# Designs tried in a protein design chat: VHH binders against q9xw16. Part 207

Target 1, 132 residues: q9xw16
Amino acid sequence: MSGWNAYIDTMTAAAPSIKRCAIVGAADGSVWARTEADNVFKASEEELKTFVALFNDVTQVPAKGADIEGVHYVVPRTEESLIFGKKENTGFFAVKTKSAVLIAVYEGPNEVAAQVRKAVESMQTYLNNAGY
Short names: E, the ipSAE of ESMFold2; O, the ipSAE of OpenDDE; V2, 0.75 times the mean of E and O plus 0.25 times the DockQ between their complexes.

## First folded at step 17 (VHH)

Design yd17 (framework vhh_6fv0_2)
Fold by ESMFold2-Fast, scan of step 17:
Structure yd17 (fold): chain B 132 residues (1-132), chain A 119 residues (1-119)
Amino acid sequence: as target 1 above (132 residues)
Amino acid sequence: QVQLQESGGGLVQPGGSLRLSCAASGFTFSDYWMYWVRQAPEKGLEWVSTITTGGGSTYYKDSVKGRFTVSRDNAKNTLYLQMNSLKPEDAAQYYCARPWPPPRSGDYRGQGTQVTVSS
């Protein structure tokens, strides 16, 4: 196991409604760590490059939506370093740090979305403070 | 240089308790989330627990919840794992750790401390 996989385990322990997640490089979408096996995060290298580039201008994202694992999500709005979306019972939160993007895909109602957001924002704060 | 040194392992009966310690040096310990991982013979590393910088949040592998408690003393640069109600499945080499900075994969880890549970 790579070191960053411990933080994947940490996020899923913090918010059990997370079905799949990954930590990727902000510049290129290279995977540092991701969920595996029955809950493998299946985004391709090309899809991740496209996705992290959305953070270059988040104001354009609500008009186009976002694709994760071949699934198109409606993005209702964005914040400076946060993109989130919904597709029926599935949703995601993605946050950018200095050098990373954290992506968490979850399933469930709006009540679980708040817990997932808190988990990714906690990790975002830590990574920024650690210089990532 | 980052250095981590684990201690406190030993042989215990099922249902027994052990407290592991990890002494950290060579970095600002209070700035980093720390975690415990373990490795049994013929198995890969598995994550056990994570603690945030101030100890305000702790997270655990499902199979150890309610039995293990992670804590830290930032003034002493020391991380702890209190293990209660130990089971044979908990037998492993235990390491405290933090990730290497990207783009390198891997962990800063110590030599580990051996936990043996004998029935």
Scores: ipSAE 0.737, ipTM 0.886, lowest interface PAE 1.0, mean pLDDT 90

Design yd18 (framework vhh_6fv0_2)
Fold by ESMFold2-Fast, scan of step 17:
Structure yd18 (fold): chain B 132 residues (1-132), chain A 119 residues (1-119)
Amino acid sequence: as target 1 above (132 residues)
Amino acid sequence: QVQLQESGGGLVQPGGSLRLSCAASGFTFSDYWMYWVRQAPEKGLEWVSTITTGGGSTYYKDSVKGRFTVSRDNAKNTLYLQMNSLKPEDAAQYYCARPHPPPRSGDYRGQGTQVTVSS
């Protein structure tokens, strides 16, 4: 174990409002690491493959929304390497690197959303610099 | 090629302190986030702490916050873990680590250094 799961632990320590998260391959959505046990990130391989493909044309995502763990999220806007969405008191941030997509699902108000985004973007910067 | 070697473990009484070191070679140490993990005989591997490339950010397992401090010296390719106010629950084999490149699972880590806490 640990490996990439240590970065899952790091993300949760950085932003405790993250309830579930995963690091997946950008090309195929294959899981490198995810939260487990009581906070298992429960997305199928097919759903993740579909989700990472959204980064090929992020401009279409706000019109359709995004599905994570069988939950449909409203996506208010996107940036080239960032998709985020909301559904009631829950939300997510997903960022793409050279080889990975990091997905973090959180619960809470706008103050915690900002903390989650900061944590996700810090890891995105590191992964890109490390060649991932 | 990647080599990590931990040292500094030992036997201390509850409330004691130890400073662990990790000597890294075979890769550009300053380019990587590094972390400490531990394993007690009755538990699986537990993440303990992560430090970013320049040491600008550090992260800790909740149960060690305020007692442990991770640091690094990039000029010496060395990672440290200062452990204060040690508790019996901290007894474990401690490893410094970085992940294998995907899709491979697991860590690059050394033999570890044993920490025992007993009266």
Scores: ipSAE 0.717, ipTM 0.882, lowest interface PAE 1.0, mean pLDDT 90

Design yd19 (framework vhh_6fv0_2)
Fold by ESMFold2-Fast, scan of step 17:
Structure yd19 (fold): chain B 132 residues (1-132), chain A 119 residues (1-119)
Amino acid sequence: as target 1 above (132 residues)
Amino acid sequence: QVQLQESGGGLVQPGGSLRLSCAASGFTFSDYWMYWVRQAPEKGLEWVSTITTGGGSTYYKDSVKGRFTVSRDNAKNTLYLQMNSLKPEDAAQYYCARPLPPARSGDYRGQGTQVTVSS
């Protein structure tokens, strides 16, 4: 187990509505850590390369949406380091740090979405402060 | 150089308690989230607990919630794990850790401290 797997465990403990999540390299989408077994995050290498490139110009994302794990999400708006989307009962939050992108897929209503966002942003703040 | 050294393990009966310590050196301890992981005889490494830089937030594996408490003393560069109501399934080598950059390099871990629970 890498140390980054402990951060995956930390995020899922902080927000139990997270069904799958991953920490990937911001430059290339390479997987550093992800949920496994019954909750495996199964995005392809090509999909992740495409996804992290969205952070090069987040203002264009709402017009086309985003694909994660072969699922197309509507992205209602973005912030400079944040992309989030919804599809029916599921959603995701993705945040960029200096070196990483954190992706969390969740299920549930708006109240659990707020908890997921808080967990992901807390990790983002820590990683940025640690130089990642 | 970064060093982590665990201590406090031992043999206890079910329901007993142990307090683990981790002495950190070679880096600014107060700048890092720290965590505990363990390796049981018949399982791989598993995450146990995480504590944020100031100790303001703590997170736990579901099976240890209410029984284990992680804490830290930044003035002493020391991380702690208080383990109460120990169960046979808690028997493992316990390590304190922080990730190595980059992720593919693994993590900084100490040599670990052995916890045995038997009756």
Scores: ipSAE 0.184, ipTM 0.598, lowest interface PAE 4.6, mean pLDDT 85

Design yd2 (framework vhh_6fv0_2)
Fold by ESMFold2-Fast, scan of step 17:
Structure yd2 (fold): chain B 132 residues (1-132), chain A 119 residues (1-119)
Amino acid sequence: as target 1 above (132 residues)
Amino acid sequence: QVQLQESGGGLVQPGGSLRLSCAASGFTFSDYWMYWVRQAPEKGLEWVSTITTGGGSTYYKDSVKGRFTVSRDNAKNTLYLQMNSLKPEDAAQYYCAKPTPAPKGEDYRGQGTQVTVSS
């Protein structure tokens, strides 16, 4: 098991509504770890490269939305290191650290979205403090 | 040099309890989240639990929730796993782990401690 797999397991345990998630390189969108098998995170290399580039100027994202796993999400607003979106009963949170981008796709109402955001931000804070 | 040394495993009957310990050295233990992972013969490595730096948050594999409790003592550089209501499916070599941050890195793990559950 790679070291990053434990972070994937931790995020999904922290928020059971997370259906798929991944940790990717902030510079190039390369996959470091992701959910597999029945919960495989299936975004293409090209899509992930495009997605991580959104963090170069998050202020432009709400006007055009974001694509993850071939699904186009409405992004209502962004923060410096946070992009999140909704598509019906599905949503995502993506946060940037110094070297990585964490992406979590979840299903459920606003109550579960808050739990997912908390889980992703907790991991972001730890990784930043650890230098990643 | 990162060193992790597990202990506390043994043979127990179904429904029994064991407490595992992991002594850490070679890094600032209090700065890192720590993990327990396990591997049964002919099975893959499974994540079991995570504990944050101060022990303020703990996370568990679904099949062990309510039965296992992870804790840590930063003053002693020691990680613990209290295992209650042990089942035959819990039999495995248990490792404490400090994950490496590199994309192709491996977890730093100790030699492990063997847990056998049989009647």
Scores: ipSAE 0.376, ipTM 0.715, lowest interface PAE 3.0, mean pLDDT 87

Design yd20 (framework vhh_6fv0_2; at its last look DockQ between E and O 0.73; V2 from the best seeds 0.78)
Fold by ESMFold2-Fast, scan of step 17:
Structure yd20 (fold): chain B 132 residues (1-132), chain A 119 residues (1-119)
Amino acid sequence: as target 1 above (132 residues)
Amino acid sequence: QVQLQESGGGLVQPGGSLRLSCAASGFTFSDYWMYWVRQAPEKGLEWVSTITTGGGSTYYKDSVKGRFTVSRDNAKNTLYLQMNSLKPEDAAQYYCARPLPPWRSGDYRGQGTQVTVSS
């Protein structure tokens, strides 16, 4: 059914280079919505708990990187509500709102990364304004 | 509290047009992204289109891109979907919607409006 999956559909329509994405709870990493079928976002529950906990102190993340879907990403720097990483031709952007963490995994060069970041930040701004 | 009421559906021939409306009440309409979803007998609920709070950005399902246009009138608390070049595959019950909170499944949505495309 639609629900929060409409936001997943919106993000993927906004940035076609997004291969997989999810919206998860900031407190526990519980999945609220994610891409499915052939584009299923396949991070485990334990991996997501670990990942959202990174937002408790983003300053520690560049030294150790981040793991998403069993892939280790180099994280060059962070902002207080943004973690992003790179692994060859793939990358991710993750942003925290009051209650959620949005994660978008994309494929392609730096030009498409800017589009993905814009899509994720637009959703972040909206969700914060909506109280999430 | 949140109420959504769709209208404007009907029977049209392939290539025809329809304009759907959605009247919203019980919340500050201008604060929310709104979307259209549809359900055909052979499919589950499908996302069709999203429009941001001020109408500055719109997004579409690939199969309707270039044929459908979503718009809104915040002064009238009304959402619209202009459907051109209708195809048999577009026949469905159409709903305007916004998500329920994440601890509940589904959407705030109305009863829907039926779109039938002949032959």
Scores: ipSAE 0.770, ipTM 0.904, lowest interface PAE 0.9, mean pLDDT 91
Fold by ESMFold2, look of step 18:
Structure yd20 (fold): chain B 132 residues (1-132), chain A 119 residues (1-119)
Amino acid sequence: as target 1 above (132 residues)
Amino acid sequence: QVQLQESGGGLVQPGGSLRLSCAASGFTFSDYWMYWVRQAPEKGLEWVSTITTGGGSTYYKDSVKGRFTVSRDNAKNTLYLQMNSLKPEDAAQYYCARPLPPWRSGDYRGQGTQVTVSS
């Protein structure tokens, strides 16, 4: 394992509906860790830089939606440090810490969305308390 | 200085049990999620289990669920892994760990403790 991959493994174990996830730098979208191999989280540097900048004013995001991995999501609502995106039977939760953005892409009915949100928010809280 | 020291490994028969310990010092152990990883010969490191700061949540690799139990005693700065129903595929060097900062490769871990499963 290279560093933060244990956090990736922990999130996917905490919410099995998560199919791909990543932890990226909040300032520039650089990838710190991600799902790899057959479940690669695939987003360009430009896409991630644009994505993390959404947290500069989350109130503007519902009007435009959000793009991850070349997929456009509608964003029904946001919170100060959280963006929820939806497309068909898939969605994402993204949360911001002091230094990072955690992104989890899930599949399944709306019933699983709460589990995904809980998993990313638990790690958000931990990373903030650990200084990240 | 962060220090981690694993112990409790050994040779057991298939179906046997071992309890690994990890002594931690040089950091506030109770503030960190801790994890176990393992490495078999000629293989990379493999995540096994994670435990949250207070021990309220535990997570496991699918192949060890129901057989392994991670726990911690924050008063003693110690992490544990109870391994039951051991199989040959569990044979590996086991490490307790926590990640380094994201711009550094690797993690904080000890020298590991060897688990060997054979009859």
Scores: ipSAE 0.736, ipTM 0.885, lowest interface PAE 1.0, mean pLDDT 91
Fold by OpenDDE, look of step 18:
Structure yd20 (fold): chain B 132 residues (1-132), chain A 119 residues (1-119)
Amino acid sequence: as target 1 above (132 residues)
Amino acid sequence: QVQLQESGGGLVQPGGSLRLSCAASGFTFSDYWMYWVRQAPEKGLEWVSTITTGGGSTYYKDSVKGRFTVSRDNAKNTLYLQMNSLKPEDAAQYYCARPLPPWRSGDYRGQGTQVTVSS
């Protein structure tokens, strides 16, 4: 088990509605850790490379949306280090740290989104403080 | 030098309790999330619990929820794991771990402490 896997497990524990999640390199989209087994995060490295590049100019993302695991999400708005999307009863939160992007894909009513966001942002803050 | 030292393991009967401790040194303990991991025989390392810097949030593996409680005393640089209602499947070598340092692929862990659950 990689140390990063503990973060994956922590993230999923923090928000039970998270179905899949990953920690990837902000520079290249390389996968550092991801959910596996029954909830394997399926995004390809090529897709992730494209995804993490969205953070280079988040202002353009709402106009075009974002793709994760071959699924297209509507992105209502973005923040400097936050991209979130929705599709029906699913969505994702992606936050950027100094060196990583945390991605959490969730399923459930809109009310679960707040918990997912809190989970990823809490980890974002910690990782930033830790130098990641 | 980062050092972690687990203690408190032992042999208990099913339904019994143990309290593990982890003494930390060589770093600012209060600045780090800490977690417990365990490795049972012939199984891989698995995550058990995480606690945030100030102890404000705790997270648990589903199988230990309601039975295990993680806590910390930052003044003593010590991490704890209270394990109640122990089951045979909880038997493992338990490690406290600190998240990854920059440019490292692995976390810091101690030598571990053995937990055995048997009638």
Scores: ipSAE 0.855, ipTM 0.919, lowest interface PAE 0.5, mean pLDDT 94
ESMFold2 (binder alone), look of step 18: mean pLDDT 84; pTM 0.839

Design yd21 (framework vhh_6fv0_2)
Fold by ESMFold2-Fast, scan of step 17:
Structure yd21 (fold): chain B 132 residues (1-132), chain A 119 residues (1-119)
Amino acid sequence: as target 1 above (132 residues)
Amino acid sequence: QVQLQESGGGLVQPGGSLRLSCAASGFTFSDYWMYWVRQAPEKGLEWVSTITTGGGSTYYKDSVKGRFTVSRDNAKNTLYLQMNSLKPEDAAQYYCARPLPPPRDSDYRGQGTQVTVSS
């Protein structure tokens, strides 16, 4: 197994409300690591390739939404390296680094959403500083 | 070249303590998050703990919370894991780790240090 699995474990430990997450290549959506077993992140390679391409122009995303694991999320707004969405009690945060995209799907109210965002942004900052 | 060298393992009775060390060289240690992972006989590799660059945040596997403490000394390029109240299920080969850049599917790890917990 890959060393990137430790980052998956770190992210889920930092924000226990994360139900599924993955670290994928920014260029092609290739999976570097993902949650497995009962919490398997189920996005196909084709879906992830489409998803990471959204970061080429995040301003287009709020009009169309985003699909993760076959679920369509409403994206209220984006930031340069951040896409986040909501669907009922489920949401996600996705952040882009130089080489990677971190995707975390969570369930719960706004308080847990803030914790999830903090977890993915902390890792984003670290990976960028480490040259990833 | 990146090198990680673990030490401090040994045989201990249940309820005992051990302090593991990891000496790092070949990279700017203070720039990286560091991890402890372990592998028990007949089992897969398990993440144990993560520490951020300055030691400002630490994260732990649920089963070790309150018993294990990760720390680092950036001046000495050394990572530590203080293990208290050891249980038989903690017996494993312990590795310190830093992730490899993509597309590699493994991490930088040392040879590991063996922890045995038995009466």
Scores: ipSAE 0.423, ipTM 0.748, lowest interface PAE 2.6, mean pLDDT 87

Design yd22 (framework vhh_6fv0_2)
Fold by ESMFold2-Fast, scan of step 17:
Structure yd22 (fold): chain B 132 residues (1-132), chain A 119 residues (1-119)
Amino acid sequence: as target 1 above (132 residues)
Amino acid sequence: QVQLQESGGGLVQPGGSLRLSCAASGFTFSDYWMYWVRQAPEKGLEWVSTITTGGGSTYYKDSVKGRFTVSRDNAKNTLYLQMNSLKPEDAAQYYCARPLPPPRSGDSRGQGTQVTVSS
């Protein structure tokens, strides 16, 4: 078990509506940790490499959307280090830190989305402060 | 270097309580989130609880919510886990941890402290 697995468990405990999540390298999309077994995060290495490259210019993302786990999400807008998307009852939040990108896929209404965003941003703040 | 030393385990009857301690050294304890993880016989290592740097937020595995309380004393470089209403399912080797990210993969964990729940 990698050291990052505890962060996955913490993220899921902080927002139980997260169905799948991962922490990947910001430079290359390499998986550091992800949910496994019945809730395995299914994105391929090629898809993750493409996804993390979106953070090189987030302002272009709303025009084309984003793909995670073979699902195409509409991205209504972005912030400097945040990409979020929606597809019907499913959504994701992805945030970039100095060295990592955290991705959380969830299901549920807007109240659930707010909880997931809060959990992801809290982890982002801690990791940045810890130098990651 | 990073050192973590757990204590406080023992044998307790179902419904009993134990207080685990973790003495940390070799790093600035107050700068890091800290974790408790456990490993039961025939199970993998599982996460139990997380506490943020100042203790302002705590997170728990669903099966221990309401029964376990994590806390820390940054002046003493010590992490605690108060375990109440212990169940047979809680029997495990308990470790405190500070996860290391790649390329320094792996957990910074101590030797652990054994918790047994039996009549």
Scores: ipSAE 0.451, ipTM 0.742, lowest interface PAE 2.3, mean pLDDT 87

Design yd23 (framework vhh_6fv0_2; at its last look DockQ between E and O 0.88; V2 from the best seeds 0.71)
Fold by ESMFold2-Fast, scan of step 17:
Formats: structure tokens, sequence, C-alpha cells
Structure yd23 (fold): chain B 132 residues (1-132), chain A 119 residues (1-119)
């Protein structure tokens, strides 16, 4: 299989600390591509639908946190099209484009978080420019 | 209509080199990230490399790092893959590609070009 999975492979190559990731539809949380096998991104259809709806008003998210793969993350703050969370040695970055939400779950200290954010934002910029 | 046409494959001995080319037409080539994927006999499709719109960033599968170099010439609408120090495990059909728009699965890609590594 290829297609959007090539972008999953690209994101993981850009930031090796990414443990699992996915590209999902912004409107409904439908999975376009995700990591598989030993690195399978485990979020359910209902969880993803709930998660992408958080982008309707990101200012409400810090009060409630966010759930990804059945794990509750504390979200200290949000930016216009960015939700991120941290829980001990695990964290995530999620960014919204016109049609998609990119979600990357990583493991490691704060030093690797910056690399993950850069990788996700780079792809966000490209997808927006390509009309996604 | 998006069209991609690969060429440059062939038979080489282990340690040899090949340069693959991909001619693109039917879309604004310079607006898109492009990638190479390969499929070996009795194996699944495998991502090899991605290049950004201007060639400013390149990404590689771990097993090809240091041996393969992806590049592009936007004036010629052409994508390249320079393959050095070829190993038997690199033998595969190689395709240049970009994804079909969702909700469709799969790639825009061409017929591919065959790479065989054998003595």
Amino acid sequence: as target 1 above (132 residues)
Amino acid sequence: QVQLQESGGGLVQPGGSLRLSCAASGFTFSDYWMYWVRQAPEKGLEWVSTITTGGGSTFYKDSVKGRFTVSRDNAKNTLYLQMNSLKPEDAAQYYCARPLPPPRSGDYRGQGTQVTVSS
C-alpha cells in the first residue's frame, strides 16, 4: 500500500521520535493513513470524530484536555490550528489543515518535541498549499 | 490528466549504480512533493524517498540512506533517483508517485522501471 501512507513514512523519517501518527479527515475524523503493525495508531472511529471536533473551538481544550488512543493528555494551551499535550515522557502534536488533521504521538524529552512539531508543521504548510 | 513515466532501470552487479528518471506531465509539477516507492517480488509496496517542492528537503528509508539521492529539475518536470552501492535487496520495480486525492486510496504513478541486482 502507498498513497497517503508515503506521507506517514516521510513524517516518521523527518522526526524519528514519532512513535505513532495518522492523517485524518478534518470534517469526520476518517482515517486517510496511519502507522500500522507494531506501531499501529490505535484511536477508535468515535475517538477521532470527537478529537477533530476540538478544532471547532481550540480555546475550550485546555480546560478539558484531549484523549488520543485512550490516553488522556493535559493540554496546557492551544494555538489557532494546533493542539498539543504532554504526559510524562509521552506527548502529541495535532495540526489542522483545510481538509485534514495530522496527529503525531512521540516519546522523549522536550528536546525531541521541537523536532516533532517542526515535522508536523512543515507537512501542514505543504498540505494547505496543495489544497488539503 | 496526471501522467508519470519512469525510466533508467536495468541489471547491475552488487555495488553498481543506476540513475532513475521520472517524467511528469498533466499537473504543475513544481507545486507537489514527490516520492519514490518500490515493490520487490513477493513483497509489498515500500516507500523509498520523498523530496519537497523545491528540493530543499529530502527524506529516505533507513536502509537506503547514504546510498540513494533523490533530486528534481522543475524546469524539466523531471524527478531523479541516483542509486549507488546497490545491494541484492534493492532489486524491485521502482515507481515515482504522489497520492490520489481523498477519499481515493493509492497513488498517481507510472508503469515503473525494473531494477535487478545480480552477478
Scores: ipSAE 0.769, ipTM 0.903, lowest interface PAE 0.8, mean pLDDT 91
Fold by OpenDDE, look of step 18:
Parts: structure tokens; sequence; C-alpha cells
Structure yd23 (fold): chain B 132 residues (1-132), chain A 119 residues (1-119)
């Protein structure tokens, strides 16, 4: 087990609506940890490389949306270190730390999104404070 | 250097309780989320619980929810795991841990403490 796998498990525990999630390098999209087994996070390296690059200019993301695991999501808005998207009863939250991007894909009604966001942002804050 | 030392393991009957401790040194303990992991025979390392820096939030593996309680005393640089209603499937070597910084993989762990559950 990678030390980062514990954070994957922590995020999924914090928000049960999270189906898949990953921690990737902010610079290159390399996978540090991800959900596995029945909930494998399936984004390719090339896709993740493209995805993390969205944080270089988040202002352009709402116009073009974002792709994760071959699924295209509408991105209503962005923040400097936050990209979130929606598709039907699914969505994702992605937050950027100093060196990582945390991605959580969730399923459920819109009201579950708040819990997912809280989970990833809490971890974002911790990792930033820890220098990651 | 980072050091973690687990203790408190032992042999208990099903339904019994144990309290594990982890003494941390070599780093600012209060700055890190800490977690417990365990490894049963012929199984891989699995996550058990996480506690945030100040102890304000705790997270648990589904199979231990309601039975295990993680806590910490930052003044003593100590992590705890209260294990109640122990089951045979809880038997494992238990470790406290924190992740290694990138780009290295893995985590800091101690030698672990053995938990055995048997009638």
Amino acid sequence: as target 1 above (132 residues)
Amino acid sequence: QVQLQESGGGLVQPGGSLRLSCAASGFTFSDYWMYWVRQAPEKGLEWVSTITTGGGSTFYKDSVKGRFTVSRDNAKNTLYLQMNSLKPEDAAQYYCARPLPPPRSGDYRGQGTQVTVSS
C-alpha cells in the first residue's frame, strides 16, 4: 500500500457518494493513488496529463468542459484551485494542491455534491499545509 | 528521523477489547494526519482509520465503524486506536503510519503490534 492510498480511502469514507477518486501529480498527471477493485479510477495517463493542465488557466474550462475517464462533464464555473463538473446524476470535484490534484467522481442527487466538495477541500487544505 | 512505535496488541476473545498506542517522534506530530493500517496473514496491507491533525475528524473502514475509535494526544505525540467488539477477522499486525513525501512511495510505519482474536 502506498501512503497515498490511505488518503484515497479517507476521501471515500468522508463522502460515500464518491465512486472513484485519484491523487495525481499536478505537473504531469502521474497517478500517485487511486481507487481500485470494483471502483477502479480509469482515467488514462494522457487524459490526466490534459486534465491537470486545465489548472494552468481555469478561466477557460467552463467554455470547453472537462473529460474524466472518457466522460465529458459540463463545468459551470471554476475557482483558482477547484474544477467541478456535472453530468446528469454524476459529477466530479478536482482540487489542486501545491504538488497534486485530487479528483473525486461521485454519483447521486445534487445535494450530495456538498459533502464531496467538503471531503476533497478538507484534504486539499491538509496537504497544502503539509507541503504537498 | 521519523519514528513510530506501536504497542498494546495482544490476544483477546471475540467480543473483547484492546487499546493500541503509537508513539511518534522525529517530526511535528500535530502537523500530520495519522492513520492506522493492518495486515492479516496472507492479506495485503489495508487501511483502517484516519484522524486529522487536531482530531476534529475521524474516518473508518466500513467493517470497523462503530467498533473502533481513533484518537490522538498531540501533547504526548501519541496516536490511539480503541478496538471494541473485536472479531476474528480483525486479527492482524497493526501499524500507525503517515505517507512518505513525493516522489517516494510508501509510508512511515513502526514495527507494528500483533492483535490476535481467538476463543
Scores: ipSAE 0.458, ipTM 0.757, lowest interface PAE 1.3, mean pLDDT 93
Fold by ESMFold2, look of step 18:
Structure yd23 (fold): chain B 132 residues (1-132), chain A 119 residues (1-119)
Amino acid sequence: as target 1 above (132 residues)
Amino acid sequence: QVQLQESGGGLVQPGGSLRLSCAASGFTFSDYWMYWVRQAPEKGLEWVSTITTGGGSTFYKDSVKGRFTVSRDNAKNTLYLQMNSLKPEDAAQYYCARPLPPPRSGDYRGQGTQVTVSS
């Protein structure tokens, strides 16, 4: 595994309901790391470029939703550096740092969403403090 | 120049214990989540454990959870891995590490320290 993939493993260990996740460049969606084993995070480069651009104005995202891995999610609300999407009993949290976007796709009831959010926000804070 | 130096490996019997150390220099150790990875002969690198900057949270690969404990002493720029109840499948070269800056995909890590588990 590559170095940034250790942080992928860390996030999935922090919140077991996370099924796939990625750390991508905020400017272009380039993949720094992603889930690779039997749960490969499958978003294309073009999809990731479109996805990270949502953070250019998060207030526009609830009206159109978001697509990742070819799945369309309803986005009920956003915050300056956070997009939450949901579809049935699955969802994602994505957070932006200075240089990266962290994306975590989870499965489970809404009760697990707080654990997933906490895991991605903990990494977000670290990456921002480390200059990423 | 980032430098990491692992030590504390050795030969133990199954069920034995070892404590690994990692001396860090050339970067602000306390600013980084640090992790241990390991590599068995002719296998790829495998993530073992991560610790947050202040040590407030620790994370483990499922197969070592409950047996291994990662810790750090930021005043000494040192990372530790306490390994208890060692199994033959834990035998590997162990490295402490942090990621290379993107776009690079590897790690800063040292030469490693060998853990051998045999009857």
Scores: ipSAE 0.852, ipTM 0.928, lowest interface PAE 0.5, mean pLDDT 92
ESMFold2 (binder alone), look of step 18: mean pLDDT 85; pTM 0.840

Design yd24 (framework vhh_6fv0_2)
Fold by ESMFold2-Fast, scan of step 17:
Formats: C-alpha cells, sequence, structure tokens
Structure yd24 (fold): chain B 132 residues (1-132), chain A 119 residues (1-119)
C-alpha cells in the first residue's frame, strides 16, 4: 500500500524539514495520504474540510489566519493557489491542484521554509500536469 | 490495462550489484512519476525511490541513499534501479509502481522481482 504515500515519502525526502504532511481532496478535504506513526498529521476531517474551502477565496485568509492540527497560524498573504502561514518556529505551505490540496508542516528558519515551498510546488506542478 | 513487469532480480553476495528493470505498458509512461517499493520477508512495504517524468529529479529512502540509482528510458517505456553495495537487509521482493487515481489508496504494481542477498 504505497499509493499516494509514495508522494508523501517523496516530499519528505525532498525537504527533510517537513515534520508532517498530507495530500487531501480539494473538494472535501478527504485524506488521500499523510505522514503516519511518529510524524502523524493530526488534522480532523472537519478541520480539513474547512481548510480546503479556504481556497475558494484565498483573499480572505490573511485577515483570519488558518487552522491546521488545532494550531492557529498567521497567514501574511496568499497567492492564487498557495496559502502559507507561520507560528513562531513552525510554519506550513499548502498548495491547490485541480483535484488535491498538498499541506506540509515544517519547523525551522526561513532557509528551510524555502526548501519546503520548492518541494510542495514541484509536486503541485507534476500533479496538475498529470491531471490531478 | 496498465501493466508493469519487473525483472533483473537474483541472488548476490553482500557488496554485490544488480540492475532491475520495469517494462511499462497501457499508459503514457512519460507523463508519470514512477517509483520503486520493496517488501522484505516478514516486513511491511517500504518506499525505495521516486523519479520524475523526465528523470530530472530523483529521491531515495535514507536506507538506500548513495547505493541505489533510479533512472528511466521514456523511449522504451522502461524504469531501472541500479543497486550497488547490496546488504542483507536489501533482500526483498522489488516492485515498480504508480499511484492509483484518487481517491484510491493503492498503486499499480507488477508481480515483482526477488532480490536475495546471501548470508
Amino acid sequence: as target 1 above (132 residues)
Amino acid sequence: QVQLQESGGGLVQPGGSLRLSCAASGFTFSDYWMYWVRQAPEKGLEWVSTITTGGGSTYYADSVKGRFTVSRDNAKNTLYLQMNSLKPEDAAQYYCARPLPPPRSGDYRGQGTQVTVSS
């Protein structure tokens, strides 16, 4: 049962500062794959449904922030298919494709954030090209 | 009609090398990231390596990094895994794979090719 978990493993190998990540359905927030065991991505179904709905109008997100795994993140700005946030030494990048939302939670300074963003955007490009 | 057929496994001594191949058919091979996974006796399935569509990026599990090299030949619809410095813990059934379309959790895999490392 590697399936979409291979993409989780790929993202983690590309950016080792990713602590937890998931690939979820863009329409409903259903989990397709996520990190498990010691790195389990802990967002509830209700939280993920709420989170993916943020992509319906990303311009509203900086005013209210975003919640992932029960943690409230400040979202300084958004791009059309990208939401990212910070809370002290932690942060996340989330990108939307045609059918999916990729979420990566990381820990560390701005240097590691750039690597995480690159990994997430690389997979976003591939999934869009593959029709997802 | 997606089909994946692995070959190239066998018995080697520790420190030896093997080159695995995977012949793909039934889909546009050049459009997809491909990966290798393995399952050792009495253990779960382990991701080994991923290669992007053009071979421009490759990724490896920490357990094989520096020893294994994944590559592909899109003209031949073939995926490869060069395995060097083989260790007893590399003994496993090796599969090439591609994720099933969402929201399914599994993957397309062949029947695998067995790699045995003598004790």
Scores: ipSAE 0.581, ipTM 0.828, lowest interface PAE 1.8, mean pLDDT 89

